# Ledger of designs, part 6: VH-VL binders against q9lss7

Target 1, 226 residues: q9lss7
Amino acid sequence: MGNTSDDDKILSYEDVVLRRSDLDILNGPIFLNDRVIEFYLSFLSTVHSSTTISLIPPSIAFWISNCPDTEYLKDFMKPLNLRDKDLLILPVNDNSNVEVAEGGLHWSLLVYYKEANTFVHHDSYMGVNRWSAKQLFKAVSPFVSNGDASYKECTDTPQQKNGYDCGVFLLATARVICEWFSSGGMKNRDELWFANVKETVPDLVNHLREEILALIKKLMSESVSK

## First folded at step 1 (VH-VL)

Design g4 (framework fv_gevokizumab)
Fold by ESMFold2-Fast, scan of step 1:
Parts: C-alpha cells; sequence; structure tokens
Structure g4 (fold): chain C 226 residues (1-226), chain A 121 residues (1-121), chain B 107 residues (1-107)
C-alpha cells in the first residue's frame, strides 16, 4: 500500500497542500513537481498582493491548454477576470496527454503583459516547449486580447545545464518578472523585463531550491507556534 | 553539417599529463545553449562521460575523475581541450568529443571518430 | 550516481526480425534517456532522444518507448546494417551514465 511518511501533509498554504516528498524534491537534483511550482507561484502572488498580477497554477494552465470545448472554456475563464490583469504568469508543461495531468518532461514560462499586448515565452531549454507554449497562447489570447496579441520567444533567456532544473528556471524567471512589474514596469517595448531576467536569473537559480526549502520550513514552524 | 575531430598523442607515459584537442565545424560555442562533451571507452568496455563545457564557459566534470580533469575552450579557433593529469594504465581508452545541442533529453547528437590513447612505458 | 543496466550484453538475431533492447535506470529519470548505435571503426550515432524522439535522418524502423525506470529500443524489421552495439544513456543528472551496451550479432 501507500507510504504514509512520503504522503504526510506538512504545510497548507493558501490552496496548496505540500507533502514530505516535496521537501525531498527540493533537497535533491530532482525535477520540480506541480505542487512545488504551485506553492511558490502562490507565495509570489501573496508577496506582490496586487490584483493586476495573476499567477496561474500549473493544473489550471494545463486544463486551459487542453480544453476541447470553447464554450466550456469561456465559462471556466470568466471568473479568472483575466481582462482586468496587467500581467499573467503561466507555467507551461510539455505534457500533451489529458489523462496524465502531472506528466511531462519540461517546464517553461509563458508571460502576458497587457501594456505591450504581447505573450513572451521563456524556455530555459530553448525550443523544447515552443509547441506547448503556442498552444497555451492560442487558448488564452482570446480572453485577454481578442486574438490580436503578439507572441515571441525570449531568445536570450537564461539556459539550464542539467535535466532537472527547468522548474527552478520557471520560478526564478517568474519572480524576477513580478519584481520588475512591481517596480514600475515597461520602459522599452523591445526590452520589457529581458535585461532584468538576464542579469538576475543565472545567480538566483543557484540558490532558489535552498531558499524555497527554507521558506517552507519557516512557514511550518510558524504554523506550529499557534 | 556538424563535424568533430579528436587529436591526441597516441602514447603517453604513466604519471604524465594527457592533452586532447577537439576541433569542430558546423556550429559555434558562442551559440547560446550549445556545449561539447568528452566521453571515453576502454577496450572491450562501455562508455564513460568525462567532462562537458558550455557556451558560457561553465564546466561539469565526472566526480570520480574531477581532481585530474581540466576542460577548456577556444571559441575563436572552434576547439575544446581536455587535460588529464597523473595518467595510469586505467586511462588507456578511445577518447571521443561530442556536440550537445539544446533539445529535450540533453543528448550528444554528433560525435567525433575517436582517438586512441595508450598509457604505457 | 544513476546506474544504467541493459538486461543483455549480447543478442543474436536474423535480418527481418523484430528486436527489442531493454534499459533500466536505478532511479526515475523522467524520460531523459537516449539510445546510441556504435559500429566498429565508425563514429557513435544518436538514434533516439527523450526516450521516444527519433533523431533526424534515422530510419523509422527504430523506435523508443518506456517511462520511469524502464525503457526499450525496438527495431521493427532488422536490416544488415543494424548489427552493432547499442547503448542507452541517462541525462537526468550528472554524471551522465551509460548502460554497458548490447551487441547485436548475426544468428
Amino acid sequence: as target 1 above (226 residues)
Amino acid sequence: QVQLQESGPGLVKPSQTLSLTCSFSGFSLSTSGVGVGWIRQPSGKGLEWLAHIYWDDDKSYNPSLKSRLTISKDTSKNQVSLKITSVTAADTAVYFCAHRPYSSGWYFDYWGQGTLVTVSS
Amino acid sequence: DIQMTQSTSSLSASVGDRVTITCRASQGISNYLSWYQQKPGKAVKLLIYAASSLQSGVPSRFSGSGSGTDYTLTISSLQQEDFATYFCQQSYSTPYTFGQGTKLEIK
């Protein structure tokens, strides 16, 4: 049967319930799962508690990209109020099998910035998730831009050097873009947040696993203190 | 068309430093995401990854050999070099260099033909 | 280090046979697995990457499958030029490790 130690709930944060196995993922050179990615995106949402930034959970982004019924999708999208958002952060996964929600080999990031009416794809392994990102772009675009938004790849985005850190690059890049937006946003349409990402993400990814692990332990400690 | 060619001394004495050069064409190590690795194969045995260098000069080494290995690149000459210090008979092998593209799976898509290095008196 | 084990070091087959070569990782590698072909005196050739993606220029009779720890390379109809040694490799984490190789020989 199930292993109770690995299934143990260790932290409830917003809508995310982390388990002990998630700490092992952060401690090891291991591919980040949906829960860890959702947790940190939820944390960034709290930090930047602006109603104009929307950070979409991986499960929701997956469902949006794979919904076959456009009318059902409209009903699902309406309560997200995406047209009221100035910045959308969307995790991309290369899983194309609707029967396996937590599958896939690679994480990347799709970002929509309303002022530029542009979706930008940040792929730490250049080109791998291009198809998946474009599918998500096509599904989301009608709900933010009437289908006239631009799509571009960030060709100068920081690149990973191992098989397991794509999720870390997703989270580091999302964090830098949220910080860029909160500090005043667009100065140049062609530059957007690209210089900030290029400067900050390479150093950030070297310690982000440790930083997230420390954050989880701190939150666990604070919940016990009550 | 990606091509790689290894060159080395053929014969090296125990305790000396082995120096290998990989010369390539059809790609540049200034291209974001690209890397070159070194793999060796002792006679009758399997493949062993040694080291890898990336476009940004970042380096990875096999931990079992890390203290003896130095990988470097000369982007202007399209060359990657590997040095192995304090060689022994166990370092006798065919040495390959290989191109590593940015693509899913992080694999070696094009390999050189290999250069045989014998460690003997 | 992740250990890669191929269940057989050698396999005998005839032209026209369906051949399956297996590879097992000591831990989950999330499909970060490649298959290579090595012929005597020739450069090593990539056949399959990401467990199931066929490399450009490789004949369609080659296919890869598997997930988690267990992976297979299949040759649907063996040809004379396919007699070679086949290696699997994980690229999930460094050090990158290879299986010991499976030598495909004429029956």
Scores: ipSAE 0.006, ipTM 0.504, lowest interface PAE 11.8, mean pLDDT 85

Design g5 (framework fv_gevokizumab)
Fold by ESMFold2-Fast, scan of step 1:
Structure g5 (fold): chain C 226 residues (1-226), chain A 121 residues (1-121), chain B 107 residues (1-107)
Amino acid sequence: as target 1 above (226 residues)
Amino acid sequence: QVQLQESGPGLVKPSQTLSLTCSFSGFSLSTSGVGVGWIRQPSGKGLEWLAHIYWDDDKSYNPSLKSRLTISKDTSKNQVSLKITSVTAADTAVYFCARSRYGLKGYFDYWGQGTLVTVSS
Amino acid sequence: DIQMTQSTSSLSASVGDRVTITCRASQGISNYLSWYQQKPGKAVKLLIYAASSLQSGVPSRFSGSGSGTDYTLTISSLQQEDFATYFCQQSYSTPYTFGQGTKLEIK
């Protein structure tokens, strides 16, 4: 088909089309973009193949957080069937410019766990995305609970040591929480996944870029072989 | 591939009920996020949104007309119907049905050709 | 209700011209704006949604821009088939409302 630039595309996975520049981002000490975040969240969704886990794309989370009309937001949220979900994974970005959906400089993670009726914010650069996370919490809360959900900052969440790994911490934390949930978790305790995040995420972030790159290359080879 | 076609009475008398049917193909109202809306256009004037209905039977009406409007769907027949009660000469217009997208930027992506309805004795 | 105003009800142009049609909302609509084309005897056609996104199958000479309350449809090089009436529509809140329309006429 001659309608698009073939050199720009490297992999189509679910609803995500990755481009060659995305490999450069993963290979370098560079902020992760929306496409890489969406790709890996989509991959986690496939791995955990559960109708009770919902991993929300960055573009959808951005839209929910920035929708100024309550009635329109209600109409948008209805088909997402969020009340059927036991665990929601929501990427948070500090971009507030509606005309630049892929802007912003900092990623963090907001998680809703139905059994505890609690939203937990994991921010690898403590405090930076607190306002953005609370905006998203307020927008989503009416659609997953009776408006009585709690909001909590994870004050001892692993912290980044550089200026570019916030997205990697988001993805690492999301993966650990999904694995915790799929393994059954410790549902009779108040600690949720916090111990797992503290113990696993610091090591995982050292290798996650390499794992995602390897995954993309594997999927590219599988798409060519058929 | 997506097509919508309106049908109506052509002529209706004042005070009567106007019944319109939209028949469509190339999509289904069993698909999540899809709906059908009705828009009208009086001769030489602009477009006025009347009502829409979505796959899950969620309905919305123009507040200025809501007491006179009823929208319904028959998913098995690929049809959406609109009824307007107590019509007057002000209801004389071309009536369009169009596919609605229930998403980030709600728009009408495919329209029927329109059916002219004249309210006259 | 949000009122949508197009700056002119008619505009004369020649094939090859760059044509600009403007639309103003009575309040901010956060890019929830679509542009439609209406030709006599044909179905209304969606051109642009989300203020700047080109609908599949629409020629690339059509583009949309704007923010807040002010939006613009541009035709970079007018073709014979582009003589039609153009409408803007907000989908920010119900009731959805349309501009009065701008009719492009041959000079």
Scores: ipSAE 0.000, ipTM 0.429, lowest interface PAE 16.2, mean pLDDT 83

Design g6 (framework fv_gevokizumab)
Fold by ESMFold2-Fast, scan of step 1:
Structure g6 (fold): chain C 226 residues (1-226), chain A 121 residues (1-121), chain B 107 residues (1-107)
Amino acid sequence: as target 1 above (226 residues)
Amino acid sequence: QVQLQESGPGLVKPSQTLSLTCSFSGFSLSTSGVGVGWIRQPSGKGLEWLAHIYWDDDKSYNPSLKSRLTISKDTSKNQVSLKITSVTAADTAVYFCAHSTYYRSGLFDYWGQGTLVTVSS
Amino acid sequence: DIQMTQSTSSLSASVGDRVTITCRASQGISNYLSWYQQKPGKAVKLLIYAASSLQSGVPSRFSGSGSGTDYTLTISSLQQEDFATYFCQQSYSTPYTFGQGTKLEIK
């Protein structure tokens, strides 16, 4: 029988359990929640599974930023094998309250590229998450470098024109960067993926919600057909 | 230093097209990230957002009025215009234009004084 | 559409009073909330954005607080120039919507 509750489980994909209310979020002009962001990052991880790309779930990025115990953080980071990765995709949320996981106002993206030993922050809302991104950078940097990684804001990254699409810009930018890396990347350290992001993300954000909705529905039908 | 001033016909007959102009100074719509919106207020009622235009000519409209609204800009004249077709008595209101930025979309930090438009036969 | 409701359309107060004006959204708006001041014959003025951020040039007696669906504007010590109508607005989702306004009147 069909589900009737907003909290009914509709799809289990990797470590993510999507609920019916998540479809409503994607269908409407509504702020993306942790589950939708985690789902699509997990999907990109599957698409790029043959690469040295690691896409970190929002919940894991949140705990890394807010872990008060350095020994616990080291034990938590160990199984992630981040030193084996050439590209890290990290979602940033401005929520700093560990007791309220979904309390944040804004999503943005932090990317680490090993070859350049650089973290780049992409914020679709005037860089308002820069301090949260720097917090995450400081927490992650010791596990991917010897504390000599640089940090950079992408000041001309595509910008949102509404109050709810920050998560869509995060996902669109992450997808473009993963595709850039999987296509061999650039040899120019100063330019990285910036041209690809500027060229592709503005168009992609106009239909990404529809693409993710269609993907979820396809996976739901395949789950029944198993 | 940012200033906006609305101008309109004052009186419009039912079924006609209402044309409003917002003239501004202290900023330019050639500047990346700049936008201008229109908001109206019927007598004794609340504020209703109508439409918005950005420096790159990107436009958004209130869905309930979308079919009747056209927003446009003349960057060289520092003007934004709004047209409302097929007006009725329900369109009688004070009309405001307001400055916003792309980075704080929907945040109206500087407003004009408003222009009263009465729709009457 | 997101509905914005201010609990009272009118409040009477005296100079020096602490005044609070409340605003409720019909759904969570993640602090995408602004407060505006409207005086007859003058341009509407932005006071607070992002629920609690004071706009440049606005006196420190104005403050905003709240989260989720419930938000408050506070004037810590009311001055003569503060008698005006106050509106909340959500910028979380289009169409942008406003509360009905709270008119602050002399007691």
Scores: ipSAE 0.006, ipTM 0.457, lowest interface PAE 13.1, mean pLDDT 85

Design g7 (framework fv_gevokizumab)
Fold by ESMFold2-Fast, scan of step 1:
Structure g7 (fold): chain C 226 residues (1-226), chain A 122 residues (1-122), chain B 107 residues (1-107)
Amino acid sequence: as target 1 above (226 residues)
Amino acid sequence: QVQLQESGPGLVKPSQTLSLTCSFSGFSLSTSGVGVGWIRQPSGKGLEWLAHIYWDDDKSYNPSLKSRLTISKDTSKNQVSLKITSVTAADTAVYFCARIRYDFWSGYFDYWGQGTLVTVSS
Amino acid sequence: DIQMTQSTSSLSASVGDRVTITCRASQGISNYLSWYQQKPGKAVKLLIYAASSLQSGVPSRFSGSGSGTDYTLTISSLQQEDFATYFCQQSYSTPYTFGQGTKLEIK
C-alpha cells in the first residue's frame, strides 16, 4: 500500500482513462474492472490495426445486450459497421441490472467469426455466463449475419482455478484469438482457434496481469496523464 | 414443497452397469435456473460429487469418473438418471440426488433425497 | 482439484454452547462455499450458501462467515436437534469438492 489517492488519473489511452486504483487491481488477486478490460481490448485493437477486427468495449456490449427498444438498438448498431468485420470480440458480463453498468461478478468472452458464420462462447468458470452470452448473441446476430449465425459453447476452454481471474481469462483468450486471426488463421468451422486457445491461454494467464501492468507503466512514460 | 427420491438396484455385481433414477416433485426441469445432481457417500466417508444436469440439458461430470458416467433427464416424467459403467467395490456407497441451483453462485444443492444404498459384491 | 479440509473430524459440545466449525480451501474460492447438515437416516440439509447466506427455513442460530480460503459455520446456542455431521462444499470450480465432515457429538 502507500498510495495517497486511489482515483488519480494515471493514463489516457484511446477512449479509456485509467486511475491509480486500477494498478492495485492488476497487482492483486482482485476481479478486473471494466476499465482494465476496456484498456487491454483497446490495446489489442491498435496492435491488430485491421478494419476487419472489432473489439467491443464492455459498456457497449452491456448496452447492446440490455437495450429494451429494438428500434433504438438498430440506430445504435449502424455506426459500428459490424457487417464489415471478419472477427468480433465481445466481453460478456453477468450483470443484467441496467442501473448498474459496471456491476456483475463474472466475465466471459463471446467471439463472432464471419467466415464460419458462428459465435463461440469462452467461459472460464463452468459456463455460468452462457445465458448472458446467448442474450448478447441474439442481440448482435441480426447485425452481422441476418440472424442465421450459429452459436457454440467452447466446452473444453481453459478453466480458472480462482474466483477473480475471469477477466484475465477473457483478455488472454481474446489476445490469442486476435493473434490467430492476424497470422492467417483457419477458416474451418470445427477447428477455428480452439487448439491455440487450449495450448496458449493456461500459461499466458499466469503472467498477463504483470504484462498489462508493465504495458501501462511504459505508456505512462510515453504520455502525459490527464 | 420440493422432494427428491432415489431408486436403485441395492446390489450390483462387479463389471456391471449401475443405473440410478431420481424422481422429483415441487419443481420442473422445464423451468430455468435449476438442475439435478448426484452425490455419493461411502460408508463412514465424505461426500463426492458425481455429475449434474441443468434444465437446458447442460451436463457436467466429475473428471475422475467421467468415462464411466452418463447423466440424462426426462423432463415430462420429472426424472433424472445416472448410469455408472464397469462398477467395482469402490462404487459401494449411498447415492443421493439433489436439486442444484444455477445463478452466479451455482453449484449449491438446496434440497436432497434421502439416499439409496448400492452395494457392489466385491 | 480444490481440497476442502475441516479442522476436526469430531467436536463434543453441550446444549447452549456456542460452536464453531472451520473449513479451509487449498486455494481461494471467493465465497463459493456452502454448509450442509447430515443426520442419520435423514436427507442432507442446506444451511448456508455463498459463505454467509442463510437458506430459507434454517434457524437464525446458524451463521456463516469467512473469505478467501478460510470459512466458519457458527451455531450461536446449540440445541438438541443440532447434533449432526456438518460438511462444507466449494462450488468455485469443478469438480465440486466437500470437506471430510465434522461430527458434532454430545459432551
Scores: ipSAE 0.000, ipTM 0.429, lowest interface PAE 17.2, mean pLDDT 85

Design g8 (framework fv_gevokizumab)
Fold by ESMFold2-Fast, scan of step 1:
Formats: sequence, structure tokens, C-alpha cells
Structure g8 (fold): chain C 226 residues (1-226), chain A 120 residues (1-120), chain B 107 residues (1-107)
Amino acid sequence: as target 1 above (226 residues)
Amino acid sequence: QVQLQESGPGLVKPSQTLSLTCSFSGFSLSTSGVGVGWIRQPSGKGLEWLAHIYWDDDKSYNPSLKSRLTISKDTSKNQVSLKITSVTAADTAVYFCAHSLYGDYVFDYWGQGTLVTVSS
Amino acid sequence: DIQMTQSTSSLSASVGDRVTITCRASQGISNYLSWYQQKPGKAVKLLIYAASSLQSGVPSRFSGSGSGTDYTLTISSLQQEDFATYFCQQSYSTPYTFGQGTKLEIK
């Protein structure tokens, strides 16, 4: 019969094309793929379009972290205009195989905040992506600072209790940090957004899959309307 | 340096409540990402996960046994306890407690196990 | 519940052999898989986590591989102390489930 409904394109949003199988991922206790991560980061980028926030797609973050040539990386980084950004959101994946772009076991979040000149890693499986996050930090740091940026782990970041919600924690944490920045940002140099993440993310992750699924369905209905 | 030791009654009668204690050293169950789980093994059979308690006092139970299980911790005594109500011969097993990292993702250190026999 | 199946309940092997133990999940578990060793009268020991990560203190002759639903534990050159029962476990979703175990016996 040639029925390929699970691979059918259902929504084109910015630079991401979602497929019907992506709805099944959101409906289930299933690891979020690159497309769902990219879609929601792109949506947050639209919500915060009037700010100096840059949310980097997973494929771009992966390529930056695995680029073998410093000169090629420099040319690649120029059009991203990262020096014009005050907040940089970077998805981290533990996939290091350059021949398998959409692989990996675990998602986490790396955030650069220019005013503090600091990269902060939020890992809902504490320690699992530390190496991958540091590699991405090392690759990105020269393009947002003079190589003097600090790196730290958020040691009290909300922790997952299952094997599949790491991507949901990434997206929830990214959303809270973007909202924090847009609401005026830093009040205490040592606290940054940590209290907001700790208070909001645990509840948000309980319904974020449903929220994203509803958002996709709403956008789908709007795309077919007059 | 991480050590866990199970203790139980050894023998318990059908319909009674089985109480198990896991005493530990070398870690704090207040450390983010740390947890303790209970796993059992009937003689000559496989391993069955029972329950888990997390650093934030959240709890997870095997759904097949959930109505009979209660897991709790006493941080001041470095102990985790498991209670199983209405025991039957099917609950005869060696009971293990185990330290875990990243919630309950990695069970990296286990106790020696304590044998519990359910018999009249 | 995710069912974990090990292809055999027992294997006979000799010291120096390359031994392979297989584990299959009833659905994809994204490498959220651990391997354990159990010896009579001793604590269960973690060997491998995240399908292929060797636990600290475990000899390098042990290795894990696989993806999706199919996973393998390999012992490259079997030693006397390796005769034990081996279990796989998925940590992808609760309830966490174990394979039935593969008893490695001396021949």
C-alpha cells in the first residue's frame, strides 16, 4: 500500500519540518529527537525575537562541538553573530560520532550569559554530559569572550527520575531562563536564574510534553485555515 | 567506601507485614542525584525491582506490588526502610538494597542481601 | 512493562574463551542498559552502564555494545573469577526490569 503516514510532513515552522512520528514521541514516554528539540527552541526564539537571546539548533551545536579545523570553525561562527547576543542557549548531546548526526543518549543544556561572562551547564542527569558540555564550551568560548569565560555546573539543577525526559528538562530549563532574561535578568550576580529554574522547572516538566503537542496541533490547524 | 547492609526478620508468617532496613555509610541521601532502591531475588529466580527513594524524598514503586509497599528514609540514622504488607510464600526471597546515581539510573553499589522466608 | 530477554539461561565455557551474552528489550531503550555480575554469597556488582560504559574498578576484558533493542556483554578472555550469573537491566522506564540471567558455568 505504500502507507508512510508516520513520516508525513505535518508542519513547517521556521527552519524545522516536523513529521507525524514526532507527535508520537511527544505522546509517549520516549526520548525527544533533534526535530522536537529544534522546534521548541525555534518557538522560544520567536517568542523572544525582540531580545538579544540566541537559541542554537541541536545540529548546529553538534557541528560546532565536532568541528576538526579551527579556521573552518571561525568562518562558520561568523554568520551566527554571537558577539551581539547577551544570552546563548545551547543544547548538548552526548553523541560524538560525526557520521551519526542524530544519535546520542542524553540531552542537557549549556547557557552563556554575557554580563557574568559565564557558561552554566544544566544536566538533569548530573555528570552524564559534563564532558560533552565542556567540549562545546571550549569550542564556543573564543567567539563570545576573549577566552576568559568561566564554566560551572548548576549543582542543584532539577533532576530527572526516568530514562527519557532529559530533552524535556532541557526545554523547560531553556524556557525558564529565557523568561528570566526577558523579565529584566540579573538581580544578584551569584544567583543568576538558579532560583527560577529550581522553583519552576520541576512542575513545568510534568506538562511540557502536552503543551508542546497542543502547540504543534494549533500551528497545524492555523496553517490549513484561510 | 560506599557500603550498604540489609537487615530483616529472617522468618515471617503469611499475612503479616515484612519490615526491612538498609543501613548505609559513605554517602548522604540528601545529595542531589543520589537514591536507594530495593531489589529482591527468589531462590533460583531473577531480580525484581521493588521500590526507590530519591534524595528529595520522592518515591517510585513497582506497579505490580505498589499497594503493599512503603519505602521511607531516616537521614539522621543513615537508613532506608521498606515495608511489605500481607506477605505470602511468593515473597520468600533475598532482599537487596542498592545505592544509585542520576536518580535511579545506575545501581553502582549493592548490599550483601538478607534472606526472608515466609512460612507458617 | 519492558520485557528483557537473555537468549540463554546458561552457557558453558573454558578459561581463555571469548564469551558473548545477549540481551533483547521488547522496545527501544536508547542505551539505558546496565550489566551486573552475581556470584553466590556475594553482593551484586555493576559491570557496565549506559550500554557501553565500564564501571570503575571493572577489568577491561569486560565490554558492552548494542543499540535500540539489542545489547551484548562480551568477556574477551574468560578468567576463573568470571564464572557467575550475568543480568541485564533497563533503566529507560519504570518499572525497571531485568533479564532472567545467564549463568556462566565452567566446562
Scores: ipSAE 0.012, ipTM 0.574, lowest interface PAE 8.1, mean pLDDT 86

Design g9 (framework fv_gevokizumab)
Fold by ESMFold2-Fast, scan of step 1:
Structure g9 (fold): chain C 226 residues (1-226), chain A 122 residues (1-122), chain B 107 residues (1-107)
Amino acid sequence: as target 1 above (226 residues)
Amino acid sequence: QVQLQESGPGLVKPSQTLSLTCSFSGFSLSTSGVGVGWIRQPSGKGLEWLAHIYWDDDKSYNPSLKSRLTISKDTSKNQVSLKITSVTAADTAVYFCARTYYDSSGYLFDYWGQGTLVTVSS
Amino acid sequence: DIQMTQSTSSLSASVGDRVTITCRASQGISNYLSWYQQKPGKAVKLLIYAASSLQSGVPSRFSGSGSGTDYTLTISSLQQEDFATYFCQQSYSTPYTFGQGTKLEIK
């Protein structure tokens, strides 16, 4: 049986409820779970709330990618107003089992930029999620373009050196791209955010776990404020 | 047991429209991630990818031929069709249809039909 | 477009031989490479996907290897039914492109 103290709720932030075990994940060299990824994407959404950026939760991206019913997908997608967004951030997971929402072993990032009409895939593990990203691209593209959107791999995106940091690279890359967009966006149409990602992500991943952990502890202290 | 079978006119005149049909069994185009594509091969030459269509009606075309190609599906009949406009002698080839499948294990064209020969001549 | 080049258009061999067919991409394709077998009057058959993964139902004498731009198909002990044309194909980027083919001929 599981230890209940590890399942204790520690923070409710937007639509995410973090548990004590999530702090242990951040404090250790451990694969990031759906809750931690959703939490930080939700935090970035709050930071960039005055922009036309949409950051999609992992559970929503999973559902979009695995929905077999086209009419249900259309009804679900309509209220997301994706055509009104200039930048779309989508977490990719290699889980293809529709009966297990929180599965998979690898995280990567798919980004849609409206001005370039292009989806870009950032995979910190040599393209392991290529097919999963392509499946998500095919599912999403009708709702953001007229079927003419391009897909490309960022072939020189920063690479992880271990088996557990793929989620950290996803979050670091998402943050850098959001910051790039909020600072004025495309200055070189051929390069998009690629130079920013290459220059910033390798350093950021070395301390992002610590930074997110500190953020959660700060929010916890604020929720019990006097 | 996956099977695909092409059908076409055999002979078509220059400037006309070539229409090809792929009939299949053993799978459905209602299955997420599944698609059907068209590949051709001129006599004694290599394979050239033309187009594919996925379960969600998403379509991709070879850019060199895109203006002449239209791909469509009839999920209820288990059929995919390819239409090529303004044909010339350069379109003389054996035309294949094949199942395309995207997942983490990475099949692209895992089952093919036997091919149908199309000759473009006056 | 990514160009796929097979080093030879034909190769002569005898039953029992170890046969190697090579394929080079004009850029890195991250192992998104498949090998196909084509026999006259028969459907094209997928042998290998993701550079080294054996398709279900394909005999174990077939194997694939390679990385980056350079890939190899190996038949460890050639059988009579293996005389065919072999094509490599990249699925890294559209348009999907094939090598020119290597015809394996009886010696």
Scores: ipSAE 0.000, ipTM 0.444, lowest interface PAE 14.5, mean pLDDT 84

Design m1 (framework fv_maftivimab)
Fold by ESMFold2-Fast, scan of step 1:
Structure m1 (fold): chain C 226 residues (1-226), chain A 119 residues (1-119), chain B 106 residues (1-106)
Amino acid sequence: as target 1 above (226 residues)
Amino acid sequence: EVQLVESGGGLVQPGGSLRLSCAASGFTFSSYAMNWVRQAPGKGLEWVSTISGSGGSTYYADSVKGRFTISRDNSKNTLYLQMNSLRAEDTAVYYCAKRGLYGSAFDIWGQGTMVTVSS
Amino acid sequence: DIQMTQSPSSLSASVGDRVTITCRASQSISRYLNWYQQKPGKAPKLLIYAASSLQSGVPSRFSGSGSGTDFTLTISSLQPEDFATYYCQQSYSTPTFGQGTRLEIK
């Protein structure tokens, strides 16, 4: 029989329930799943809770990109109050099948910065998620701009050198951009956060799995008292 | 262009040791996780071990844990498998395989090298 | 470890036949399933990756489908060079292979 203990719940953090198999994913050369991505984006949201940053969960980004009814999408988007946000962090996944949960195999990051009225796509395997990112851009743009938002690829964004770290690059890049925004970065510059991403992400990726694993274990020990 | 070539197989007595090598060419070796997969005569494929591109992480099948050691020398584009305390059940063709980017499939395989553990 | 079970273990077919091979995972593996072809005395060759993506150089008569726990490899019109053993493999965690399906001439 198969070992079902890998599905045991180990931590409830905000709206995310992590399972024991998620620790194995973080400890291995294995693609990050939706739960690990959502967990860390939720953690960053907590860290930056005093800002006008919105970090969208993977399931919500997927739904927005694949919603078949434009009227329903409008009703869904309204309570998210995206027009009140200055920075949107959106995970991009190549899964387009609405009937298959966690069907995607490549993660990338789409970022909207209100002051520049621009969406920037960061893809650690250049070109793979270009179509998926453009679809998400088209779906989100009407709810944050008047249809005049720009889209650009960050052509010199750090590139992965293996087949499994795309999610780690997504999370590292999201973290650096949130830190740039919170520190009061050079908001009126043409270069946005690009220098910070290029300088910080390559080093951060080397230890981010270990940092997230340590964070989960710390939160697990703290939750025993609940 | 892209190829993997295994060597080091042969006949060895139970309890003995062998070191397999896999020479890689045609791709950036240090960028990819590498694997050893074995196949006993007339049997199916069995994953043996994986090493990350940097060499910082290694994984082993339960059947070989504590006896086999996977390693790599990125400066020489070479993957190794040190096999100690060999048993008759370790008799197999050993394949070197590269982990591909999308889907983590093994996209490039070597020709294999035969290891026979027999008295 | 995730267990992979293939069905059937062997089948006989004729040139021109449509052939289907099934693979089942002991737990959900999303689309992290790959199919390999192995001819006698040769190393395995990747046919399909990520459940449904055809590897470069592989004939279009090969196709894959499925997600979660149930997966299928289909050969739409069997050719003489297709008689081989076929293996599924999950790459969701530490890799495991199915036991193989031997495709033989009828």
Scores: ipSAE 0.007, ipTM 0.519, lowest interface PAE 11.0, mean pLDDT 86

Design m10 (framework fv_maftivimab)
Fold by ESMFold2-Fast, scan of step 1:
Structure m10 (fold): chain C 226 residues (1-226), chain A 123 residues (1-123), chain B 106 residues (1-106)
Amino acid sequence: as target 1 above (226 residues)
Amino acid sequence: EVQLVESGGGLVQPGGSLRLSCAASGFTFSSYAMNWVRQAPGKGLEWVSTISGSGGSTYYADSVKGRFTISRDNSKNTLYLQMNSLRAEDTAVYYCAKPRYDFWSGYKAFDIWGQGTMVTVSS
Amino acid sequence: DIQMTQSPSSLSASVGDRVTITCRASQSISRYLNWYQQKPGKAPKLLIYAASSLQSGVPSRFSGSGSGTDFTLTISSLQPEDFATYYCQQSYSTPTFGQGTRLEIK
């Protein structure tokens, strides 16, 4: 006559502890929370561990963007070794309240590519996170460039048709960009990963929730199996 | 002082066209998605269209899709709504509206509204 | 589109009364519900955002509550200037408004 709480721990993966309620989020047409975003970015980090890609957790990106003390930010950023990275993946959230770490209603993606010295923002809903993305860009830029990095909006990035898939579009776009980089995709000054994102993301978002859910269940079974 | 001032409303015949303008002041216009919301006489509020801050993305209510075009000129701090193939059911006061941009409101709570401009589609 | 249904469509009340207006969404919208006040001949005014957050400059007698599908707007002690039409609006997806609740003098 035992039952399981929705907040019971179901999986520990790297620095992420997933709860049973996170499976319900993935199964439903619901906003992805910080834990699900962080989990999948951590998984992508593992898949691409032999590359110079850094995927920043949502909590770290939020803190960088909202740090009130610039000297403390410098000390915090130093051990992240961002200058050793050729590709930086940063989740953007519209939450500006430092007292509510898992707040916010919209996810988008900021990507830094060292060879182009450019930050590119991918926002699946009308660029509404532009302000938040620019704040994160300004905070991170001094630690990856000499303050001379360019900022671009990807204006033709795939767009969501509902109010809850912004996190799914963030993860799909991040995955495509990581795959482009790790495959040794031919760099061109104006091409970057844009064609790959436009071609692949619309199809990927249709099944990414199911794919992540299956991945979590597989990892759960592997953690129990001996 | 944050203000939105609308113009361009009037009487138009069915099948006609009309262009509304909304002049914005007191905030960084290009940093906000902007909206048109309408209200038919004696009826409730209906969202019509949204345009992103950059102008790169536009969205429309099903009732106006293919007939209305939202646009903006960030250099002039002005929002536009081009209305074509107007119908009697488009008769309404048209408001331009600015959203709140914070995590509490999901970027779609309308904190600043224009005074509205009346569009009457009648023979 | 998410359908928003308000109850009641109209109500009559006296100054000093506690008034409650309800709003129901056709699917879960978490906390992404806003309340507006509209007086005759004027643009709507935002009262409450994110279900329970009071907009700057709005009197503290206004409060909002709820999450998921069921939401309420409460006026704790009705004032003469509060007679107006009230609208709920979801901001979870493409914006949709309730049909409105008209608050009239008893």
Scores: ipSAE 0.000, ipTM 0.440, lowest interface PAE 15.3, mean pLDDT 85

